# Ledger of designs, part 3: VH-VL binders against NAD kinase (nadK)

Target 1, 268 residues: NAD kinase (nadK), of Syntrophomonas wolfei subsp. wolfei (q0aze0)
Amino acid sequence: MKIILVNNRFKENTEKKAQEIAGQLSALNVEVIIDNGLDEPYAGTVDFIMVLGGDGTMLRAARRYGQRAIPVLGVNMGTVGFLSNIEINELAEYLPLILREEYSLEARMMLEVAVFQQQSLLTRVFCLNELLLRSNSPRMLSFALEISGQKLEPYRGDGLIVSTTTGSTAYSLSAGGPIADPQLDAFIVTPVASHIINKRPLVVSPEREISLHLLEEREAIIGIDGQIKMDFGAENRVLIKRAPHPLLMVNLKAKPFFTSIDRSLQRQ

## First folded at step 4 (VH-VL; framework fv_bermekimab)

Design S18 (from Bb2 with heavy chain K58T)
Fold by ESMFold2-Fast, scan of step 4:
Structure S18 (fold): chain C 268 residues (1-268), chain A 123 residues (1-123), chain B 107 residues (1-107)
Amino acid sequence: as target 1 above (268 residues)
Amino acid sequence: QVQLVESGGGVVQPGRSLRLSCTASGFTFSSYGMHWVRQAPGKGLEWVAVISYDGSNTYYAESVKGRFTISRDNSKNILFLQMDSLRLEDTAVYYCARSPKYYWGSGRYFDYWGQGTLVTFSS
Amino acid sequence: DIQMTQSPSSVSASVGDRVTITCRASQGISSWLAWYQQKPGKAPKLLIYAASSLQSGVPSRFSGSGSGSDFTLTISSLQPEDFATYYCQQANSFPYTFGGGTKVEHK
């Protein structure tokens, strides 16, 4: 068996913990690769991905490994989050089940984002939470949104979020989007500070294609999961669709989504 | 052949801003973490900042935190260091450096360095 | 921050001499230690990584040893091109820190 341990080198103590766990796994005849976030991810085949950290580390793992149809387990290192399944102090208890493949999988949709310049593909990326189009200056954007070839009335404001249901509790929530059951497959399209009254969040089929382009030359960026930024100008177009494979999240322990979100909202 | 070429250094007044660039060639720039390291005239080496392969993670030395911003453009193979609120203590040759993959040791060591670009001050 | 202390600050040596430079970390850094060579007006060059691993293309007369907090760089038979300043670097945790340097100069 071959496992990738994903951690964040930029957080204190996670590297030492990852090396400790790698030693334990190696003693059990498991080949371990450590992805600490500094260099490009491992390109070879693996059987399992174990993410040591918070939601941010899980998002990074999902972007790079989520399309490989490999089980991904989130192991929390102390911060409360939505994407981890077990705590680090529970790992020893659950390790035999992991090695015997005695767990269930929850499929989470991902976005495929393709950015074009004129007719040329510049880049293609995947993400678990959302794509954010936003102004990179004090000026608001004027932009066009098309859903499966249907051209909507122009948008004017600070930007737009195209989110998965998993991302409904991230930036989309902050911008006024709905909380969605992460087991549902759908795009959530949420305007950011729209100057057009009546621009509402949209919930659309994951089979639809969404495209965005600027109607006026402005300084804008495309943000991916709050972690990757790309310049976006009037010569650019972005195409968003459902990724070919969902992220396969490991369930070893019941973690009720609605009870968790209800507690979080009451504490606000 | 791996090459790193810095540019953008020069004479600046305290409190002003300056942007350094490092153009990479001879390797897949987007696959590697990149660093800035500086050296004051006649002094030793001081590590300044690191950026991950995709630009999603950065870390700064305390002396520059909040004033300097490291960034990269993987489509053009360029690493940047935006230096704001410059101080006399920032006088140094600034080196761009690549960190290779070693064991678990991604981002730990500097196997290739640029020639450096000098940042000095006039009062 | 982890402090790196190098000794000596300078050493006078002749071609053919054995030169030893030491580096001490203010806390344990396992084997996450590198050695660099810097010639006047040039960028540093990586000699040793992971405390004892020789970088490709570096002559075998250079060797590194140590773990935890105490590390040593040895040049077994000094050559004319080895007169330079040498720096250690801890790679255990951010921020990375360098030693003050050791200048190897002609006797």
Scores: ipSAE 0.419, ipTM 0.699, lowest interface PAE 2.5, mean pLDDT 89

Design S19 (from Bb2 with heavy chain Y53W)
Fold by ESMFold2-Fast, scan of step 4:
Structure S19 (fold): chain C 268 residues (1-268), chain A 123 residues (1-123), chain B 107 residues (1-107)
Amino acid sequence: as target 1 above (268 residues)
Amino acid sequence: QVQLVESGGGVVQPGRSLRLSCTASGFTFSSYGMHWVRQAPGKGLEWVAVISWDGSNKYYAESVKGRFTISRDNSKNILFLQMDSLRLEDTAVYYCARSPKYYWGSGRYFDYWGQGTLVTFSS
Amino acid sequence: DIQMTQSPSSVSASVGDRVTITCRASQGISSWLAWYQQKPGKAPKLLIYAASSLQSGVPSRFSGSGSGSDFTLTISSLQPEDFATYYCQQANSFPYTFGGGTKVEHK
């Protein structure tokens, strides 16, 4: 068995624990690879991915490995989040189940994002939460949104979010989007500070293709899961589709989504 | 062979800005984490900042946090350090450095360094 | 921040001498320590990583030992090209920190 331990080298409290866990796994004849976020993703085959950290670390793991159909377990390191299944102090209890492959999997949709310049593909990335198009200056954007070839009236404002159902509780929520059951597959399209009255969030079929481009030259950025930023200009176009494979999240322990979000909203 | 070449250093006045560049060749630049390390004249080494392979993660030493910005252009194999609000204590030779891809030691050590570029102040 | 105390600050030595340099961390850093050599006007060169692993291309007269908080770099038989300043570096946590340096100079 070969396991990737994903942690964040840029957060102080996870590295020592990752090394401790790696040592324990090696003692059980498990091959361990550490992905701490600094170098490019591991290209070899693996059987399981264990993410040590908060939601941010899980988002990185999903972008790096989510399309490989490998089980991914989120292990919380103390911060409250939506993407972890067990706490770090519970890992020893659940490790025998992991090694025997005795767990259930929950499929979470992902986005496939393709950015073009002219007719050329510049980059293709995957993400678990959302794509954000936003202005990078005080000037508002003017941009076109197309859904499966249907051209909507132009948008004017600070930007737009195209989110998965998992991402419904992230940036989309802050911008006025609905809370969605992550077991559903759907795109949630949420305007950011629209200057056009009656621009509402849209919930659209995951079979649809969404495209965005600027109608005027402006300083804009495409953001992916709040972690990757790319410059976006009038010469660029972005295509968003449901990714070919969902992220396979490991369930070892019941974690009720609706009670978790309800509790979180009471704190805000 | 692996080469890192810094440029952009020079004489500046306090409070001004300066942008350093580091051009990489001889390896797949986009696969590696990159660092800036500085050394004041006659003094020891001080680690300044790190950037991950794709530019998504960064960390800064407290002495430069909020004033310096590390960035990279993987299409051109260039590492940058934007230095704002420069202070006399920022006087140093600035080195760019690569950390090797050891799965257990990734990002921890500096296996290749540039020649350095000097940043100093007019009195 | 983790403080790295390096001793001695300088050592006078002759070709063929055994030279030892010590480095102490203000807290435990496991084996996450490297040693670098720097010659005047040049960039540092990695000699040893993970406390005791010799970097490719570095002569076998260089060796490192230690774990936790106390570390040693040894040059078993000093050569003319070894007159330089040596630095330790902790790699346990950000920000990375270096020792003050040890200058190995001709007697």
Scores: ipSAE 0.414, ipTM 0.708, lowest interface PAE 2.6, mean pLDDT 89

Design S20 (from Bb2 with heavy chain D54E)
Fold by ESMFold2-Fast, scan of step 4:
Structure S20 (fold): chain C 268 residues (1-268), chain A 123 residues (1-123), chain B 107 residues (1-107)
Amino acid sequence: as target 1 above (268 residues)
Amino acid sequence: QVQLVESGGGVVQPGRSLRLSCTASGFTFSSYGMHWVRQAPGKGLEWVAVISYEGSNKYYAESVKGRFTISRDNSKNILFLQMDSLRLEDTAVYYCARSPKYYWGSGRYFDYWGQGTLVTFSS
Amino acid sequence: DIQMTQSPSSVSASVGDRVTITCRASQGISSWLAWYQQKPGKAPKLLIYAASSLQSGVPSRFSGSGSGSDFTLTISSLQPEDFATYYCQQANSFPYTFGGGTKVEHK
């Protein structure tokens, strides 16, 4: 068996635990590949991905490995979040089940984001939460939104979020979007500080294609899962679709979404 | 045939700026974290900075934090160290170094080094 | 910062001798320690990583041991090409730090 262990080299507490777990896995004849964020994603085949950290580390793992149809387990390191299934102090209890492949999988949709300059593809990336288009200057943006060839009236404001249902509790929520059941497949389209008073969040079929481009020359950026940042100008356009494969998240214990979000929103 | 070649060193006056370059060949530069390590004349090694494969994550030694900036251009296979507000204490041979990936201790050790470029001072 | 104290600062030896160099960390670093060899005018070369793992291409006469705070590099039978300066490096946490070096010299 070959496992990728994903952590963050720049966070000391996660690195200490990663070294300990890698040693335990090696003693059980498991080949361990360490992805600590310093190097490019591992290109070889693996059987399982174990993520040590908070939601940010899981988002990086999903972006790097989510399209490979490999089970991904989030192991929480004391950070409050939605994407981990077990706590680090529970790992020893569940490790035999992991090695015997005795667990269930939950499929989470992902976005495929393609950025073009004129007719040329500049980049293609995948993400679990959202794409953000935002102004990078004091000026508001003027931009066009098309949904499956249907051209909406122009937007004026600070930007727009195109989110998965998993991302509904992330930036989209802060911008006024709805909370969505992550087991549903849908795009959530949430305006950021729209100047046009009647622009509301939209919930649309994941079969639709969403495109964005600027109507005026402005300084703007595209953000992916709050981790990747790209310049975006009037010569650029972005195309957003459902990714070919969902992220396969490992369930070893029940983590009921609705009671978790209810507690999170009610607590200080 | 992994090679790292540093350039940009020279004689500088205190308070001035200098930019070092490290040109990589013989491996996929854009896949690896990269480091700068320096060595003052007759002294030991001092780790300076690290940059992640895509350039977004960085860490600096306290002695250079706020004065030095590590960056990279993956399209040209070049690592940079921009050195501002240079001090006499910055006199050293500066080495570009690669850390290996995807094994126990990935990113922790230096498996390939350049030959170094000397930064020194005159008044 | 983690301080690395290396001893001795120099050692005089003859070909065929057993040479031992020690390195002490100011706090626990588990097994996150490497040893490097540096010849005059040249860049360092990695010999040992993870305290005891021999780097590919390095002769088996080099070995490393230790864990926690105390570490040792051993050269079992010194060869002419082994006269050089040796450095330990802790890789436990940023910033990485090196020992002061040990110069292995001819008697």
Scores: ipSAE 0.439, ipTM 0.740, lowest interface PAE 2.7, mean pLDDT 89

Design S21 (from Bb2 with heavy chain S56Y)
Fold by ESMFold2-Fast, scan of step 4:
Structure S21 (fold): chain C 268 residues (1-268), chain A 123 residues (1-123), chain B 107 residues (1-107)
Amino acid sequence: as target 1 above (268 residues)
Amino acid sequence: QVQLVESGGGVVQPGRSLRLSCTASGFTFSSYGMHWVRQAPGKGLEWVAVISYDGYNKYYAESVKGRFTISRDNSKNILFLQMDSLRLEDTAVYYCARSPKYYWGSGRYFDYWGQGTLVTFSS
Amino acid sequence: DIQMTQSPSSVSASVGDRVTITCRASQGISSWLAWYQQKPGKAPKLLIYAASSLQSGVPSRFSGSGSGSDFTLTISSLQPEDFATYYCQQANSFPYTFGGGTKVEHK
């Protein structure tokens, strides 16, 4: 068996623990690849991906490896996150189940984001939570939203979020979007500080294709999962659709989504 | 085939700024983490900073933290080190170095080094 | 920071001698240690990584051993081109740190 350990080398505590776990796995004759964020994603075939860290590290793993149909396990290193399944102190208990492939998989939809300049594809990325279009200056954006060829009335405001259902509890929630069951496949389209009365969040079919472009030249950026930032101008357009493959998240123990979210929101 | 060529060193006054460059060729620069390592005249090696393949993650040695900024331009295959508030103790040959990928423990050693660029102080 | 103590600081040796250089980490670094050779006026050259793995193109007379906190570089039969300064480097955690160096010089 070949496993990728994904951690963040730039956080000292995760690097030390990743080495410890890698040594343990190697002693069990598991081939270990460490992806610590320094280099590009590993291009070889692997059987399993173990993510050591918080939700941010899981988002990076999903962008790098989520389209390969490989089981991905989130192992939390501190506070309980939404994307982790087990705690680091539980890993030894669950490791035999991982090695025997005795677990279930939960599919989570991902976004495919393609940014164009005229007819030329500039970049294509995948993400688990959301794409954010936002102003990079005090001036509001004026932009066009098109859903499966249907042109909506122009938007004016600070920006727009296109989110997966997994991302419904991330930035989209802060901007006024609904909480969605992550087992559903849907896009959530949430305006950011809209100055047009009655622009509401939209929940649309994951078969829809969403496009965005600026109506006036402004300083704008596109953000991906709160981690990647790209300049966006009037000569650019972005195309968003459901990614070809969902992220396959490993489920070793029950984590009830609704009671966890409700408890989090009630705790101030 | 792999080459790293540093430039931008020279004589500087204390408190001033200097920008070093490292031009990479012979490999896919945008795929690798990159480092700066320095060596004071007649002394040992000191690791200075690292930048991830995409420029998103950085780490600095305590001696330069807050004064130096590492950055990269993947479209031009160039690594930069912006050095502000320079001190006499920053006198050194500055090397850029590549760490390998696609290996268990990637990023842990330097397989290629540039020839270095010297930073010294006047008077 | 992890401190790397390298000894000796210098070694006087003749061609054909066995040379041993040691490196000690202030805390455990597993096998995350590399050895470099540096000749006057030149950049360092990687010799050994992961404590004992020989870099491609490096002669087999160079070998590394150790794990945890104690490491050794051995040159089994010193050649004229081996007179240089040698450095160990830990790669367990940031910031990376180097040993003080060992100069291998003519007797």
Scores: ipSAE 0.434, ipTM 0.724, lowest interface PAE 2.4, mean pLDDT 89

Design S22 (from Bb2 with heavy chain S99H)
Fold by ESMFold2-Fast, scan of step 4:
Structure S22 (fold): chain C 268 residues (1-268), chain A 123 residues (1-123), chain B 107 residues (1-107)
Amino acid sequence: as target 1 above (268 residues)
Amino acid sequence: QVQLVESGGGVVQPGRSLRLSCTASGFTFSSYGMHWVRQAPGKGLEWVAVISYDGSNKYYAESVKGRFTISRDNSKNILFLQMDSLRLEDTAVYYCARHPKYYWGSGRYFDYWGQGTLVTFSS
Amino acid sequence: DIQMTQSPSSVSASVGDRVTITCRASQGISSWLAWYQQKPGKAPKLLIYAASSLQSGVPSRFSGSGSGSDFTLTISSLQPEDFATYYCQQANSFPYTFGGGTKVEHK
């Protein structure tokens, strides 16, 4: 068996624990690949991915490996979050189940984001939470949104978020978007500080194709999962679709999504 | 075959800026993380900064954080280190080095280094 | 940070001698240790990785041993081209840290 350990070696003692876990797995005759994000994603065949860290590390793992239909387990290292299934101090208890493939899988939709300059594809990336279009200056944006070829009235404001249901509790929530059941497949389209009074969040079929482009020359950026930033100008267009494969998240113990989110929101 | 060539070093005055370059050949530059490591005259090795394969992740030694900026141009196979607010303590030979990949059991070492470029100060 | 203590700081040796250099980590680093050779005016060259694995192209007279916190580099029969400074490096955790170096010089 071959396992990838995804770790951010520069965060809070996580590298020491990643090495310790790799040693334990190697002693059990498991081949271990450690991915700390510095190199291109591992291209070989892999049976399982273990993500050691918080939600940010899981988002990176999803972008790198989420399209390969490999089980991905989030192991929390003490950071509060929604994407981990077990805590680090529980790993020893669950290792036998992992090695025997005695777990269930939860499919989470991902976005495919393609950025063009005129007719040329500049880049294609995948993400688990959202794409953010935002102004990179004090001036507001004027931009066009098309949903499956249907042209909406122009948007004016600070930007727009196109989110998965998993991303509904991230940036989209802060911008006024709805909380969505992660088991549901849908795009959530949430305006950021719209200057047009009746622009509402939209919940859209995951079979739809969403495109964005600027109507005026402005300084803007595209953000992916809050971790990747790309310049975006009037010569650019972005196309957003459901990714070909969902992220397959390992479920070793029940996480009560609705009671957890409800409890978090009561504290505001 | 694998070659790393640094340039841009020289004599500088304290408080000024300097940009170092490292040109890579003989491997797929865009697939590897890259490091800068320095060595003060007559002293040991000190790690300075790292950049991921696509430029999205960057990390710095505490002594240079806020003053140095690492970047890369994958279309030209060039690694950069922009050094601002230079101090006398930054006097060193600066090496670029290739990140060793992420294989368990193969080690975590700097497998290829450039010849270095010297940064020093005039009074 | 993990502190790497290297000893001795220098050693005087003759061609044909057996030379041993030790490196001690302030914390356990398993086998995540590398050894480098540096000649005056040149870049470091990787000799040994993962404590005991010989890098391709490196002569078999070089060997590494140890695990946990204590490590040794051995040169079984010193050659003229081996007069250099040697550094250990821990690869277990960030930031990577190096030993102070051991200069192998002529008697």
Scores: ipSAE 0.138, ipTM 0.618, lowest interface PAE 5.8, mean pLDDT 87

Design S23 (from Bb2 with heavy chain S99T)
Fold by ESMFold2-Fast, scan of step 4:
Structure S23 (fold): chain C 268 residues (1-268), chain A 123 residues (1-123), chain B 107 residues (1-107)
Amino acid sequence: as target 1 above (268 residues)
Amino acid sequence: QVQLVESGGGVVQPGRSLRLSCTASGFTFSSYGMHWVRQAPGKGLEWVAVISYDGSNKYYAESVKGRFTISRDNSKNILFLQMDSLRLEDTAVYYCARTPKYYWGSGRYFDYWGQGTLVTFSS
Amino acid sequence: DIQMTQSPSSVSASVGDRVTITCRASQGISSWLAWYQQKPGKAPKLLIYAASSLQSGVPSRFSGSGSGSDFTLTISSLQPEDFATYYCQQANSFPYTFGGGTKVEHK
């Protein structure tokens, strides 16, 4: 058995714990690869991915490995978040179940984001939460949104979010989007500070293709899961569709999504 | 053959800016985390900054945080260090260095270094 | 920050001698320690990583040992090309920190 431990090298406590866990797994004849975010993703085959950290580390793991159909377990390191399943102090209790493959999987949809310059593909990335198009200056953007070839009236504002249902509680929520059951597959399209009064968040089929491009020269960026930032200009267009594979999240412990989000909203 | 070549060092006045470059060849630059390490005359080695393979993650030594910016251009195989608000204490030979991938402990050890570029001050 | 203390700061030796250099960390760093050799006017060269693993292409007369906070670099039979300054480096956590260096010089 081969496991990837994903942690954040730039967070001292997670690196120390990753080394301790790697030692424990090696003693059980498990081959361990450590991905701390510094180098490119591990290219070899693996049986399981264990993410040590908060939601940010889980988002990175999903972008790197989510399309490989490998079970991914979020292990919380004492942060508040929605993407972990167990706490680090519970790992020893659950490790035998992991090694015997005695767990259930929850499929979470992901986005495939393709950025073009004219007809040339510049990059393709995957993400679990959202793509954000936003202005990189005080100037408002003017941009076009197409959904499965249907051209909507132009948008004017600070930007737009295209989110998965998992991402509904992330930036889309802050921008006024709906809370979605993460077990549903859908795109949530949420305007950011639109000056057009009637532009509402949209919930659309995950089978649709969403296209964005600027109608005026502006300084804009595309953000992926709040972690990757790319320049976006009038020569660029982005195509967003459902990723070929969902992220397979490991469930070892029941988590009450609706009561958790309800409590979070009452505190904000 | 792995090579790292630094450039951009020179004589500067306090408070000014300088940009160092490191050109990489002989390996897939875009796959590796990269570091800057400096050495003041007659002193030991001091780690300065790190940047992840794609430029999304960075970390700085406290002595340079807020003044130095590490960046990279993977299309040109170049690592940069933008040094602002330079102080006499920044006098050093600056090395760029590569850390190996997972098989060596995930970016812990500097397996290849450039020849270094000297940054000095005049009044 | 983790402080790395090297001793001695210099050592005088002759070709054929056994040379031992010590490095102490201010806190536990497991085996996350490397040793580097630096010759005058040259960049450092990695000799030992993970406290005891010999870097490819490095002569077998170099060896490393230790774990936790105390580490040793040994040169079993000093050669003319080994007169240089040696540095330890902890790789446990950022910021990475180096020892003050040990200069191995002619008697």
Scores: ipSAE 0.426, ipTM 0.720, lowest interface PAE 2.8, mean pLDDT 89

Design S24 (from Bb2 with heavy chain S99G)
Fold by ESMFold2-Fast, scan of step 4:
Structure S24 (fold): chain C 268 residues (1-268), chain A 123 residues (1-123), chain B 107 residues (1-107)
Amino acid sequence: as target 1 above (268 residues)
Amino acid sequence: QVQLVESGGGVVQPGRSLRLSCTASGFTFSSYGMHWVRQAPGKGLEWVAVISYDGSNKYYAESVKGRFTISRDNSKNILFLQMDSLRLEDTAVYYCARGPKYYWGSGRYFDYWGQGTLVTFSS
Amino acid sequence: DIQMTQSPSSVSASVGDRVTITCRASQGISSWLAWYQQKPGKAPKLLIYAASSLQSGVPSRFSGSGSGSDFTLTISSLQPEDFATYYCQQANSFPYTFGGGTKVEHK
């Protein structure tokens, strides 16, 4: 058995813990590769991915490995989050189940984001939460949204979020989007400070293709999962589709999504 | 218990080739990434190359890239450094060093080192 | 490449002295730094890894601190066996790079 341990290079506590866990796994004859984000993703075949950290580390792991159909377990390292399944102090209890493959998998949709400059593909990335289009200056954006070739009336405002259902509790929520059951597959399209009063969040089939481009030259950025930023100008176009494979998240214990989000909202 | 023993150093002429070996014992060699580090006489340490535990990944310092080749034989517990087109500035004691178990990526640290093997030039 | 600048290049000290050695990275390396001790004619020995973690078997008088770009190795009370050259090494990214070394000498 070969496991990738994904950790955060900017958090030294997680690196020391990753080394400790690697030692425990090697004592059980498990091969381990540690991925701290510095190198290209490990290209070899692996059986399991263990993510050590908070939601941010899981988002990075999903972008790097989410399309390989490998089970991914989120192990929380102290920061409360929504993408981890067990706490670090529970890992020893659950290790035998992991090694015997005694767990269930929950499929979480991902976005495929392709950014073009004119007709040329500039970059292609995958993400678990969302793409954000936002102004990088005090001036509002004017932009076009197309859903499966259907051209909507122009948007005017600070930007737009295209989110997965997993991302419904991230930036989309802050912008007024709905809370979605992460077991559903859908795009959630949420305007950011729209100057048009009736531009509502949309819930769209994951089989649709969504495209965005600027109608006027402005300074704008595309953000991916709050971690990657790219400049976006009038010569650029972004195409958003459902990614070919969902992230396969490991369930070792029940996480009550709706009660957890309800408690979180009440405390703010 | 853990031992790393380098061999293959000696006196060579510029432009020639040498092959260094590092024989490992006292641990499961196939489970560890391995490194070469060199030290010119009276100078500091310079990292040379790394090879992953399974041999699938390698990385080299710019000064040796294209001239040196790192390899390993896990069935014999031997690490190699093939040094081609040797230059006077390659004069150094060459150490093999063990990286962390099953770890690729950045490697972090070298917990065991060999005694070193000296490479010098007749000129 | 990440350049590692180590200072001072040498320090004269007496047994019982507190010795501090600094290491500066040309860019941020988080806590991915190790310290090594090398005695004449011998291979280096790992003292500290991950900036502040003491390697097994290393005396507690050795300690490491720092993060980002600035790091320090401290020997709280120098012993006769501590006269040696000390090197820092960044493990953040390939190629790994070492500091120039600090020789701790008798006064």
Scores: ipSAE 0.000, ipTM 0.401, lowest interface PAE 16.4, mean pLDDT 86

